# Ledger of designs, part 34: VHH binders against q86w26r167to484

Target 1, 318 residues: q86w26r167to484
Amino acid sequence: SLVVLQGSAGTGKTTLARKMVLDWATGTLYPGRFDYVFYVSCKEVVLLLESKLEQLLFWCCGDNQAPVTEILRQPERLLFILDGFDELQRPFEEKLKKRGLSPKESLLHLLIRRHTLPTCSLLITTRPLALRNLEPLLKQARHVHILGFSEEERARYFSSYFTDEKQADRAFDIVQKNDILYKACQVPGICWVVCSWLQGQMERGKVVLETPRNSTDIFMAYVSTFLPPDDDGGCSELSRHRVLRSLCSLAAEGIQHQRFLFEEAELRKHNLDGPRLAAFLSSNDYQLGLAIKKFYSFRHISFQDFFHAMSYLVKEDQ
Key: E = the ipSAE of ESMFold2; O = the ipSAE of OpenDDE; V2 = 0.75 times the mean of E and O plus 0.25 times the DockQ between their complexes.

## First folded at step 17 (VHH; framework vhh_vobarilizumab_d1)

Design s1 (at its last look DockQ between E and O 0.41; V2 from the best seeds 0.00; counts 0 for: pae E 9.4 > 2, unsure alone 62.2 < 65)
Fold by OpenDDE, look of step 17:
Structure s1 (fold): chain B 318 residues (1-318), chain A 121 residues (1-121)
Amino acid sequence: as target 1 above (318 residues)
Amino acid sequence: EVQLVESGGGLVQPGGSLRLSCAASGFTFSDYAMAWYRQAPGKGRELVAYIHPGDRTSYADSVKGRFTISRDNAKNTLYLQMNSLRPEDTAVYYCATDVIRYGDLQFMDSWGQGTLVTVSS
């Protein structure tokens, strides 16, 4: 079977995909149906050493000694979860606007087109705008839409996010009184941003006087709250602005080159301190052959999109 | 509550045509993809046609060129125009929409009661 799970940014596609793997592993989901479930983060595919199915399987298993031959004997009992099709990265090859698919992209395309392992099951997550790129690859796919939080789920999320009940209530009250915020919180990712923003304000003893008027304002409020000052002893505002510009630059460069993972060296190039930017960037260690390498990514693609958009507004210090 | 009501099925001779309709209610019809499935006797349910909210369509190979899925958002109605019908097309046809909520891992399929299409000489 082939299923496409579509939803806007922050609707929880990745979370659901990961939960599916967990629930399968625990026997709750698809009992007896699949011998193997392979979670493939599409943004990570570029890190594969080889553009081979076997290598992909090794990667998914986290074990180069995985019984690939045995696994491939019963493809009908395999489920591949391709998470974030729209986040497929192009190889760091600086110069080569290579017209065409990378070998790694081709590997996934062949899988999606059912040329490779035609009897296996596929679940693909993507954003709606990226469907135009995916649909030509699809044969007889079922499409599923992801809905965000219900009203009850929003309330529950606030209660779970804030450890202090009074803070939770206060935060939720603010959100409920603002239609824009409340609607925005339908999207789990945005809900997190809003909660984080509010928590940050409360921790800083700031009264929320002005509420965001749109999604951009929400992100700006968050960014303004969590941008770190520069330790270089300069004007705090200038340092914040510098960091903002750098984040925008990083995001823009990533989008331009279809990159969503960044090496530490890349962050340094932009004069960014990854650990200090935990509000905006996440890090993961990846096994690349015999080496472990740390990569950074924006905590959510929506941050990268936001900073990319902001890159047009932020003037470079001449 | 999501409701889907199929109609238009019947007996038709090979080479004939039928038009199926699905009346949808209980959700914002225009925002969701819709699909036609069919289940032949002794066989599993299979996807026949899919239509995106933007009217992009997809078809099973077996019906491609013969069937046309369309939608009228103003009427909250899904259609399946079936031409050049074959005995192999005999099945109960179902209208469906696929929705999942955050936190729910089960794909929620909304199905109608189905409408029987019989292609026989």
Scores: ipSAE 0.042, ipTM 0.511, lowest interface PAE 2.4, mean pLDDT 87
Fold by ESMFold2, look of step 17:
Structure s1 (fold): chain B 318 residues (1-318), chain A 121 residues (1-121)
Amino acid sequence: as target 1 above (318 residues)
Amino acid sequence: EVQLVESGGGLVQPGGSLRLSCAASGFTFSDYAMAWYRQAPGKGRELVAYIHPGDRTSYADSVKGRFTISRDNAKNTLYLQMNSLRPEDTAVYYCATDVIRYGDLQFMDSWGQGTLVTVSS
């Protein structure tokens, strides 16, 4: 009834969670076992207007007409996937110094403690560091670790990532010649960063002369490839340095306040143009009351961690 | 397709011993952490013992010192040696992998039929 899926950043926990919902819906996973499967992004749960069970169900279904009474008739046939327990955010009202459990955190805690819907099934994905906060809530949980790509899965990933087989073979050859880089590609998120970097180099007509020697070099290569050119007529290196510092500042502020979603205004506070930075930031629109509001996040938590670490170097150079 | 087949259960007197086996196929056994779980009548499944790919082990407090988990990677087989059995050890015992590869989602729900262990006088 309760599974905790553990894995470091980039091991594919979110992709796995989303694929589980799809495979259930198509009947290939858990056929006949669940009447409903609810995907809850812990990063996004802060956006709920009211933290009640029925509101959570409406939010997951995308429909305020969801048949809540029918759904709750047989709780034992429900599966909740709580994705990214380590990404639970502080309430936006942190300026009010509310240190206790938020109502939104309380709802998830009641589900996990089995106080709400005690017969339902739960799958919780998390990074191991959050286990300190999660373990006290658990009862009779199965713990599962997700590993990254096998050697065969890495080869398949490269073949499918590049539309041109010649590009795929060249990219894979480059990676295989660097044992550290090849081993790092066991982590699907790193593999994606590497493939994106190599594709970006090839599309820009650049030749890869040196390969990254560690994870920091990998992210730096990606950053160097995808930082936008300066359209304002200034020096492109100065503008790129400014954008890099701004990304570091946003990431540092986010980590300090346990924030993973950012409003457009917060990006402008850091002098960041979200649409221009699609290689680093993704966005989604959310219905909040009568308004639709756009929120940004780093494309992956690993980028937020990377830029946060860099912020100490950039700050001292000032 | 992943298969996990438990065997070796049976009826035993208190203080007796049993050795459970789990034959694994359909995946690279040596890369995966393996575990034994048990489910007593009217209870949920609980972790009994765990063994990492590097052969480090851990045990539930209720079985520590009495049970020994081991593996034979050449035979793709997981074992549980159960000594000094008690009536509260009566349960259906299941083996499982607690580690999955990205492409093998079915591991999350892969349990065999289990093997019944009954401890009674």
Scores: ipSAE 0.011, ipTM 0.369, lowest interface PAE 9.4, mean pLDDT 76
ESMFold2 (binder alone), look of step 17: mean pLDDT 79; pTM 0.808

Design s2 (at its last look DockQ between E and O 0.74; V2 from the best seeds 0.00; counts 0 for: pae E 8.8 > 2, grease 25.7 > 24.2, SAP .717 > .668)
Fold by OpenDDE, look of step 17:
Structure s2 (fold): chain B 318 residues (1-318), chain A 121 residues (1-121)
Amino acid sequence: as target 1 above (318 residues)
Amino acid sequence: EVQLVESGGGLVQPGGSLRLSCAASGFTFSDYYMAWYRQAPGKGRELVAGITPGDRTYYADSVKGRFTISRDNAKNTLYLQMNSLRPEDTAVYYCATDVIRYGDLQFMDSWGQGTLVTVSS
């Protein structure tokens, strides 16, 4: 079977995909149906050492001694979850070459086109706008849309996010009184941004006087709250502006080159300090052969999109 | 509330044609995948055809070349043109969209009431 899960940025596609794996592993989901469930983060596929199916399986298993031959004997009992098809990355080195599919991309394309393991099951997550790139690869697929939080789920999220009940109530009250914020919180990723913003304001003893009027304002409020001060502890507007510009540049370069993972050297190139930018960037360690390498990414693709969009505004001020 | 209302079903002779319509309301129609399902007597519900927001179409093998799914986003209407109908096409046809909620791992289907298509001599 082939299923495409569609949802806008922040609707929880990745979270759902990971939960599926967990629930399968615990026997709650698809009992007896699959012997193996392989979670593939598409943005990480570029890190594969080899563009082979076997290598992909080893990668997913986290074990180079996985019984790949045995696994492949019953492809009908395999489920591949391809998470974030729109986040497939191209190696920087390959961009210099003519617009073609990377070997890693080709590997996934063959899988999606059912040339490789035709009887296996596939679950692919993607954003609606990126569906155009996926559609040509699909012969027959069930399409499912991911809906965000219900009203109950929004309330629950606020209660779970804030450890202090009074803070939770206050934050939720602010959001409920603002139709724009309340609607925005239907999207789990945005809900997190809103909660984080509110928490940041509360911790700083600031009263929320002006409420965001759109999604851009929400992100701006968040960014304004969490942009790091100058190295000397002073709130230099110049320093904040510099960091903002640098984040925009990083985001724009990433989008332009279809890159979502960044090495530390890349951050340095943009004069960014990864650890200080934890509000915007996350880091993960990846096993590359015998080596472990740290990569940075925006905490959510929506941040990268936002900063990319902002890059156009910042350039105009120059 | 999501509402789907099917119409256009009826009795036709083998080799005949029918056009089904589905009027959709309660959601942004243009942003959603839409599909036709059918359920024959004594059989389970099966996918007949699907169409993406980008107008990519999919068909069951049994109806390929005979059925055409299309959509009019301006009218919030889904269509199924059925040509060269066969007795085995006799079924209740349903318009549907597939959704899943973030908190739930279960697929949720939204269906209309269906429209009966009978192909008989």
Scores: ipSAE 0.024, ipTM 0.404, lowest interface PAE 4.1, mean pLDDT 87
Fold by ESMFold2, look of step 17:
Structure s2 (fold): chain B 318 residues (1-318), chain A 121 residues (1-121)
Amino acid sequence: as target 1 above (318 residues)
Amino acid sequence: EVQLVESGGGLVQPGGSLRLSCAASGFTFSDYYMAWYRQAPGKGRELVAGITPGDRTYYADSVKGRFTISRDNAKNTLYLQMNSLRPEDTAVYYCATDVIRYGDLQFMDSWGQGTLVTVSS
């Protein structure tokens, strides 16, 4: 079967995908249904040196001795989770560019079209904006929408996010008094941004005098709370504005070239210190052939989208 | 709460036509994939037709060319135009949408009560 999970940025698609893998591995999800479950990050799949099914299986298993013949004996007992179809990247480094793949003939497209392993199960997560590119590949698919938080679920989220019941109550009271903010917290990822912002304010001893009035204000509140000055020792306000401009530049370049993974050198090109920007960027090490390289990404595509949009405002002031 | 109410079923001669309707409430109708399913006596439910938010449509092979799914976002109503009906189309027809709540791993199907279509000579 083929399932497409749809939701805007922040709706919990990746969290659900990762939870499914964990719960399957521990025996609580789909007991006896699948012999193997493979998690594939579409953001990261461009890093494969070859688009062969065997190499994909080795990569997912973390073992170049994976029993490919046994795995493929009963394809109907396989589940592939293709997470983040909207984050599928074109090759961006010379070695990766020399791989020469066309999207139509890539391994993922063959899986989705059901030309490779047509009896296996597929679960594909994506933002709706990528459906125009995905739908032509689909034969027959069950489309599932991720619901946002109910009112009760929002209350439970705030209670679980804060370690102190008084903090949780104060934070939730602030949110409930602003209809726009409360409605925005229906989206779990936005709810996380809001909770992080409020916790950051409380930890810094700040008083919330004005609440965000729209979606853009919500992200700006988070940014203003966590944006550090750079290392040059200048005025903290001017230095923070320079870091903001640099994040905007990185995001804009990434979106324009369909890039979601960045090398440390690319961060330095934009005058960014990755370790100091953990509120906005995360890093992971990846095996590229015989080398291990560190790559950065925005903590979520929502931040990359936000900084890209902001880049037009920053450029006007430059 | 998602609420789906089907109507428009009835008795029809072979070759006849019916138009099924599904009134939807409790969600932003235009954002959701909507589908018609049917269940014949002694069989499981099967997909008949589906429509995405972008108006891409899907049909079971048995109904292609005879059935048309459509929707009216202003009225929050899903339709199934059924033409050239055959006795094998006899079934209870259900309007459905598929959702998953945050934190749950099991898909929830939201269904109406169904509307009976009988095609008899």
Scores: ipSAE 0.012, ipTM 0.429, lowest interface PAE 8.8, mean pLDDT 77
ESMFold2 (binder alone), look of step 17: mean pLDDT 82; pTM 0.824

Design s3 (at its last look DockQ between E and O 0.51; V2 from the best seeds 0.00; counts 0 for: pae E 10.2 > 2, grease 24.8 > 24.2)
Fold by ESMFold2, look of step 17:
Structure s3 (fold): chain B 318 residues (1-318), chain A 121 residues (1-121)
Amino acid sequence: as target 1 above (318 residues)
Amino acid sequence: EVQLVESGGGLVQPGGSLRLSCAASGFTFSDYSMAWYRQAPGKGRELVAYITPGDRTYYADSVKGRFTISRDNAKNTLYLQMNSLRPEDTAVYYCATDVIRYGDLQYMDSWGQGTLVTVSS
């Protein structure tokens, strides 16, 4: 069977996908239905050295001695979770030549079209904007939408996010007084941005007198709170503007080339110091053959989209 | 809270017709795929038909050409027109939406209570 799980950025698609794997492993979800469940991050699959089914299985298991013959004996008892179809990255140019791959010939596209392992079960998570690219590949699919947080779930999220109950109460009170902000917190990813912003304000001893009026204001409040200062206090605003423009440039280049993972060299091309920008960029080490390579990504895909949109406004204002 | 209420089932002679309805509430109906499933006594539930927000439809081979799924987004209602009914179509018919709340355990789909369709002389 094939399920498409759709929702906007931050609605918890990845969290649900990972929870499904854990609940299956503990025996509480689909007991007896699947022998193996494989989680595949579409953002990270471009790092796979070769486009063979066996190598995908080794990669998912973290073990080059995984029993591939046993796993593939009953394909109908396999579940593949393809997380983030909208983040399927174009192969790096050097890997494209080395591997001979193209997007239409990728292993994931063969799985989705049911050309490879046609009896296996698939769950694909995606943002709706990518459905135009996904729907032509599908033959028979069940579409599922993710709802956001209920009122009770929002309250619990705030209580859990802050270590101090008084901080949690103050933060939630601020959000509840702004209908637009409260409704935006239905989206778990936005709720995280709001909580992070408020925590940052409280740690800096600031009083929130003016609340964000829309999603752009929400991201700008976060950006304004966490942009790093330079060592020269007299030029801090200029340095912050330069960093902001550089983040916009990185995001725009990434979206244009369908890239969501960035090497250190790409950050330097945009005059960005990845380690100093941890509030906006996360880094992870990936095993690439015998080498370990560090890659960066925006902490949330919503930031890449936000900075990309902002890049058009900055360019137009020049 | 998502609610689905099926209606229109009943006893019909072979070759007859029925129209099933499903009234939906608790979500923005037009944004989601809707489906009909059926369960014959002693058997598992099987997909009969579905319709996407983009009006793409699917029909099980056993009903293709005889059943038509449709939706009225203004009334938040899903329909199944069943023509040329056969005794093998006897089942409880369920309306479903594929909507999952974040944080729901076991990721269950929402189902109605069902409406019985019996095809016999």
Scores: ipSAE 0.005, ipTM 0.268, lowest interface PAE 10.2, mean pLDDT 75
Fold by OpenDDE, look of step 17:
Structure s3 (fold): chain B 318 residues (1-318), chain A 121 residues (1-121)
Amino acid sequence: as target 1 above (318 residues)
Amino acid sequence: EVQLVESGGGLVQPGGSLRLSCAASGFTFSDYSMAWYRQAPGKGRELVAYITPGDRTYYADSVKGRFTISRDNAKNTLYLQMNSLRPEDTAVYYCATDVIRYGDLQYMDSWGQGTLVTVSS
């Protein structure tokens, strides 16, 4: 079977994908149906050492000694979860200027087209805008949509996010009084941004006087709240602006080159300190052969999109 | 909450006809694909028919020419017209939608409770 799970940014596609793996592992999901469930983060595929199915399986298993031959004997009992098709990265190698798919992309495309392991099951997550790229690869697929939070779920999320009940109530009150914020919070990822923003404001003793009027304002409010001061300890407006520009530059470069993972060296090139930017960037360690390498990514693709968009505004001011 | 309520099942003779209905709520019905599944005793759940928001339909080979899936968006209702029923069509029929709520992470499909169709002489 082939299923496409689609939803806007922050709707919980990744969360669902991971939950599926967990539920399968615990025997709750698909009991007896799959011997193996392989979670594939599409943004990480570029890190594969080889563009081979076997290598992908080793990668997924976290074990280079996984019984790949045995695994491949019963493809029908395999489930591949391809998470974030829209985040499939292309290697920076200039040579790939060729309009062609990278070998790693090709590997996944062959899987999606059912050329590789035609009897296996596939779940692919993607954003709606990326469907145009995915559709030509799909012969017979079911499309499933993820809906965001209900009103009850929004309220519950606020209650769970804030440890202090009074803060939770206050934050939720602010959101309920603002139609834009309230609507935005139907998206779990955005809800998190809003909650984080509000929490940050409360911790700083700031009264939220001006409420965001659009999604851009929401992100701007968050960014403004959590932009770190420069290394010199000065909370100078100039320092904050510098960091913002640097984040915009990083995001824009990433989008331009279809990159979503960044090496520490790349951050340094942009004069960014990864650990200090925890509000915006996440880090993960990846096993690359015998080496472990740390990569950074925006905490959510929506941040990268936001900073990319902002890059056009910041450039105009230069 | 996504809710699907199937109805119309019952006992029918071979060659007979039956029409199943599924009342849908908790989502914008017209925007999403709907499906009928069935599960016979001792067998796995199988897709019977599928209809897109644009009224494109898909049928299992076993029911092609006999079953018709349709939808009424104004009534938020999915239908399955079953003609020329066979004993092999005996199953619990389920209505499904390709909608998942974040909080109720149902996997793959949201399902109703099902309605039993028994084809027997």
Scores: ipSAE 0.172, ipTM 0.609, lowest interface PAE 1.6, mean pLDDT 88
ESMFold2 (binder alone), look of step 17: mean pLDDT 82; pTM 0.834

Design s4 (at its last look DockQ between E and O 0.01; V2 from the best seeds 0.00; counts 0 for: pae E 21.1 > 2, placed apart)
Fold by OpenDDE, look of step 17:
Formats: structure tokens, C-alpha cells, sequence
Structure s4 (fold): chain B 318 residues (1-318), chain A 121 residues (1-121)
């Protein structure tokens, strides 16, 4: 069985995928249906040591001693969750600039095309714009859309996000009175951005006078709120602008090269300090063989998209 | 039980028009996105068009500008207006609800019986 979950950025595809794994593990979801559920973050696939199915399974299990042979005896009882197909990365290796699929991409393509483990179940998440790349790989698939938050879920999210009830109420009131914000909060990722923005404003004692008119304004408001001040504690407009430009450059380079994970050295090349940019960048440690390596990514792909888009505006000012 | 019943298929000449209907029951129709799929002989099932509860629509490139998906929530009915039909549009057309709530994640086909559209001179 093959299911494709489609949703725009921030609709909660990853959250759902992870929840599925947890609920399966606890016996709540698909009791008795699957012996193994393998969660594959597509953006992380580039970090595999080998482009082999066995290695992928070891990676998913977090154990190089996983009984792969036994696992593969009953492929019909396996579920692969390929999360973020649109976030498959190409290795920066100069040698792979070849217009072809990377070996790791090929591995997943073979799996999706049912050349590998034809009887296993697949759940693939992707953004609608990337569906064009996935469709040729699909013979027969059920397509499902994720809509985002209901009105009730939006309210619940505000209540959960803000620890202070008064703040929650105030923030929600602001959002409810603004059709653009309220509609935008249907998307969980954007809802988070809005909540964070509002919280930041409240903490700074700022009154929200101007409300965003579109999604771009929402992100701009967030960025304006959380861009780090100068090292001297002063908010120099020049420093903020520099950081913004650097973030745009990083995002643009990533998109251009289909990269979503960044090493510390890459951040430094762009004169960015990862830890200081926690509002925009997240870090994760990955096990690469016996080594652990830290990578940075934008907190959400929507940030990378936003900064990429902004890169065109910033270039014009140069 | 969710029921989807397609109708309106038939034989049509190239350049002709057809209107497909899908009667939906067993769920709150107005709360769910709906979609049309088609499957040509020897080919896989492909998405043709989908519509959100808020009437936002999306189309496959192959049908864009020719097909129109719409819905009547009062009648619990989904429509597909097909204009300028081509031989390559020949397929069985299926109505589906493509909205998934966490509890509805199944790997089972929830397709209706479909309606056959044949475009031939």
C-alpha cells in the first residue's frame, strides 16, 4: 500500500508522521498490522554512510546490529514513512554535480517504485509543488491532504503555547480580530510563528499597532522581532541588516543546491552564529558511524523559503 | 459508512464535454476536501483535481484550463465539468475524499466504483 500525504509547508506533516510512529509503538495505531515502522527523514538521508537498504534500516533502528535479515523476511509487515520527500538533499560533493540522481536518492526511488520490497507499505509526505517529482514514481497511490488546524485546534494551540492565561487570551484576541492572522493560523507552522511573534512583542512591552497584511508580513514581523542585536548590546540597524542578508544568502544557497542541513563551517562562511540565531535556526546532532556531528537547519522549511524569497529583494539593494 | 457514487460518464467525441457527479454520504461533506482521480487502461491512478471546503481548487497540468471541479455542499455532491475532451482523457474517473484526520489513516482503498469516460471519434 502506498499513501501520499500532501500539505503545504507547516501543515503538520512531520508532526503527524512522528505521532504515527509513537502511536504505533504504544499499540494505539495499527495494532498487529506492522512489525516494524521505519521513519525516514528525507533531508537526513544524505547522511547515510552507504546507499543500501540494509544501511537505511540500521539507521532507522539506531542499531547496527538490528536483525535486518529477519526484518526483510516479511516485507508485507513493514511500514516506511518517508517524511519530506521534497527535502531530499544532494551531496555537496563536487563530483555529484551530475544531473543524475544521487545513490541515496536512487535508493528511495527504487523503494517508491516498488522495485525494492514491493509488498511493504509506504507513507510519503511532500509539499504539493514537489508532487510533480513524485508522481512519475507512483504507479498506484492514495493521495491525502492535510488541512491544518480547525478553529478549536487553533484556540487550543494558543492556550498551550502561552503559559500565562492572560497572555494567551490577549494573543488570541488579537488574532481573532484579524482575519488574515486568524486564517494564517490554520497552518500550524504559521500559527507558531504568530504566537512567537506576539509573545516576543509582549515581552518587550510593545503594543501591536500594525497587523500583518499577508504571510510575508507575518514572517517579517517575526524576523524584525527576533533578529539579534549587535554584539555590544546595541541594536544597530546595520548589524541587523547584515544578519538578515546573511540568512537570506544561506537560505538561497541551500535552495539552489537542494541543501537543508548546514554544517557549522557553512554558517561561518556566511558570518552567522548558529546559537545566537535560535529563533531561525535549529541544531541537531547526528550519528555518523562512530562520530556525532552537529548540523543546522532552518527551524522550519518555511523560513528557508521566506529568506530565499527575500534574497531577491536584498540583492536589489546592493 | 462513507459512500461515494460517481455518475455522468459515457462516450463522447473529441472536443466534446461531459459533467461528472459524485454523490457523497456517510460523512459531513462540507468539512472535507474532495477530489477526482482517473485511471486509464494500463496506467496508474492519477489525481485530476481537488477542492477544499473553502472552494480552493487545484488541477493536474494535463487538465488545467479544460476541467473544472466544483461542489454543492447542500446536495453533498461533487462535480467535474470536463470540456475540450481528448482521447487521452479516456479513463475511469473516481471520486474521493482526500482529507485525512489522524484516525482515518488507512492503507485501504476508499474509492467508489468509478464512472467510465471514453473519448473516441
Amino acid sequence: as target 1 above (318 residues)
Amino acid sequence: EVQLVESGGGLVQPGGSLRLSCAASGFTFSDYAMAWYRQAPGKGRELVAWIHPGDRTSYADSVKGRFTISRDNAKNTLYLQMNSLRPEDTAVYYCATDVIRYGDLTFMDSWGQGTLVTVSS
Scores: ipSAE 0.031, ipTM 0.325, lowest interface PAE 5.2, mean pLDDT 86
Fold by ESMFold2, look of step 17:
Structure s4 (fold): chain B 318 residues (1-318), chain A 121 residues (1-121)
Amino acid sequence: as target 1 above (318 residues)
Amino acid sequence: EVQLVESGGGLVQPGGSLRLSCAASGFTFSDYAMAWYRQAPGKGRELVAWIHPGDRTSYADSVKGRFTISRDNAKNTLYLQMNSLRPEDTAVYYCATDVIRYGDLTFMDSWGQGTLVTVSS
């Protein structure tokens, strides 16, 4: 069977997809149904050097010795989770000439169209905007919409996010006093940003006197809390503005070229120190042929969008 | 530096019992899922038992009801109680930190050197 799981950015599609893999591996989800569950990050699939099913399986297993013939013996016992169809990256070649798909997208085409492994199960997560590109590939699909957190789920999230019960109670009380903020926390990604912001304020010994009134203010509060000074160790506002401008520049370049992964050289081009910017950028090492390369991405795609939008304001203030 | 040191292996008759221990150091033991794997001669390593940081457990079908995995976070020690041992349980047993990623293959951060369990007839 094929299921399309759709929802706006930050509604927890990736978190759910990864949790499903863990719950399956521990035997609490779909016990006995699948011999193998493969997680494929559509954001990362551009790094796959060869567009063959065997290579995708090796990449997913992290093992060139994966038993491909055993895996493919019973395709009906396989589940592929294709996470983030809307985050497929495109090469910067002649992409304006109708629908020219990259070799990596051609492999996913075969899986989605049921031409490769037609009896396997598929779960595809996506934002709704990508459905126009996805729908023509589907034969029979069940569609599921992610709604976000109930009021009970929001309370549980705050309780589990903070190590200290008193911190959790205080943070939740602050959020509940702002009706707009409380409703925005229905979106798990916003809830995470808010919890991170409040935890950062508490760790810095600061008292929250005024709460953000919209998503832009929420992101600005987070940025203001975690934006570090430059490498000289100073805390000058000019030094933080330069780091902010660099993050905006990186985000703008990424959006303009439809890129979500950045090499360390690209960070250096923008004068960014990736390890010092863990609040905004995450890193992973990837096997590319025989080499291992480090790539960075924004912690959430919403940050890349946010910094891109801010790039117009930063240019205006210069 | 992560270190895992297994002990408690030995020779035992069918139907007997052994308790394996794994002393862990170099990481925050209470934050990690831990596992026991075993490797019979000429075969690959297979998962025997797994334990969540919150003490939820899972077992291979071949050992359910006979083996019990447990942990002592105060002593940074992982245990495997093996009862009703059979000749097919003969293997080198490995303690591992277990990180579940893609598919059914679990990618280990660290392994011990193993402890031999022999079940003789």
Scores: ipSAE 0.000, ipTM 0.103, lowest interface PAE 21.1, mean pLDDT 73
ESMFold2 (binder alone), look of step 17: mean pLDDT 80; pTM 0.799

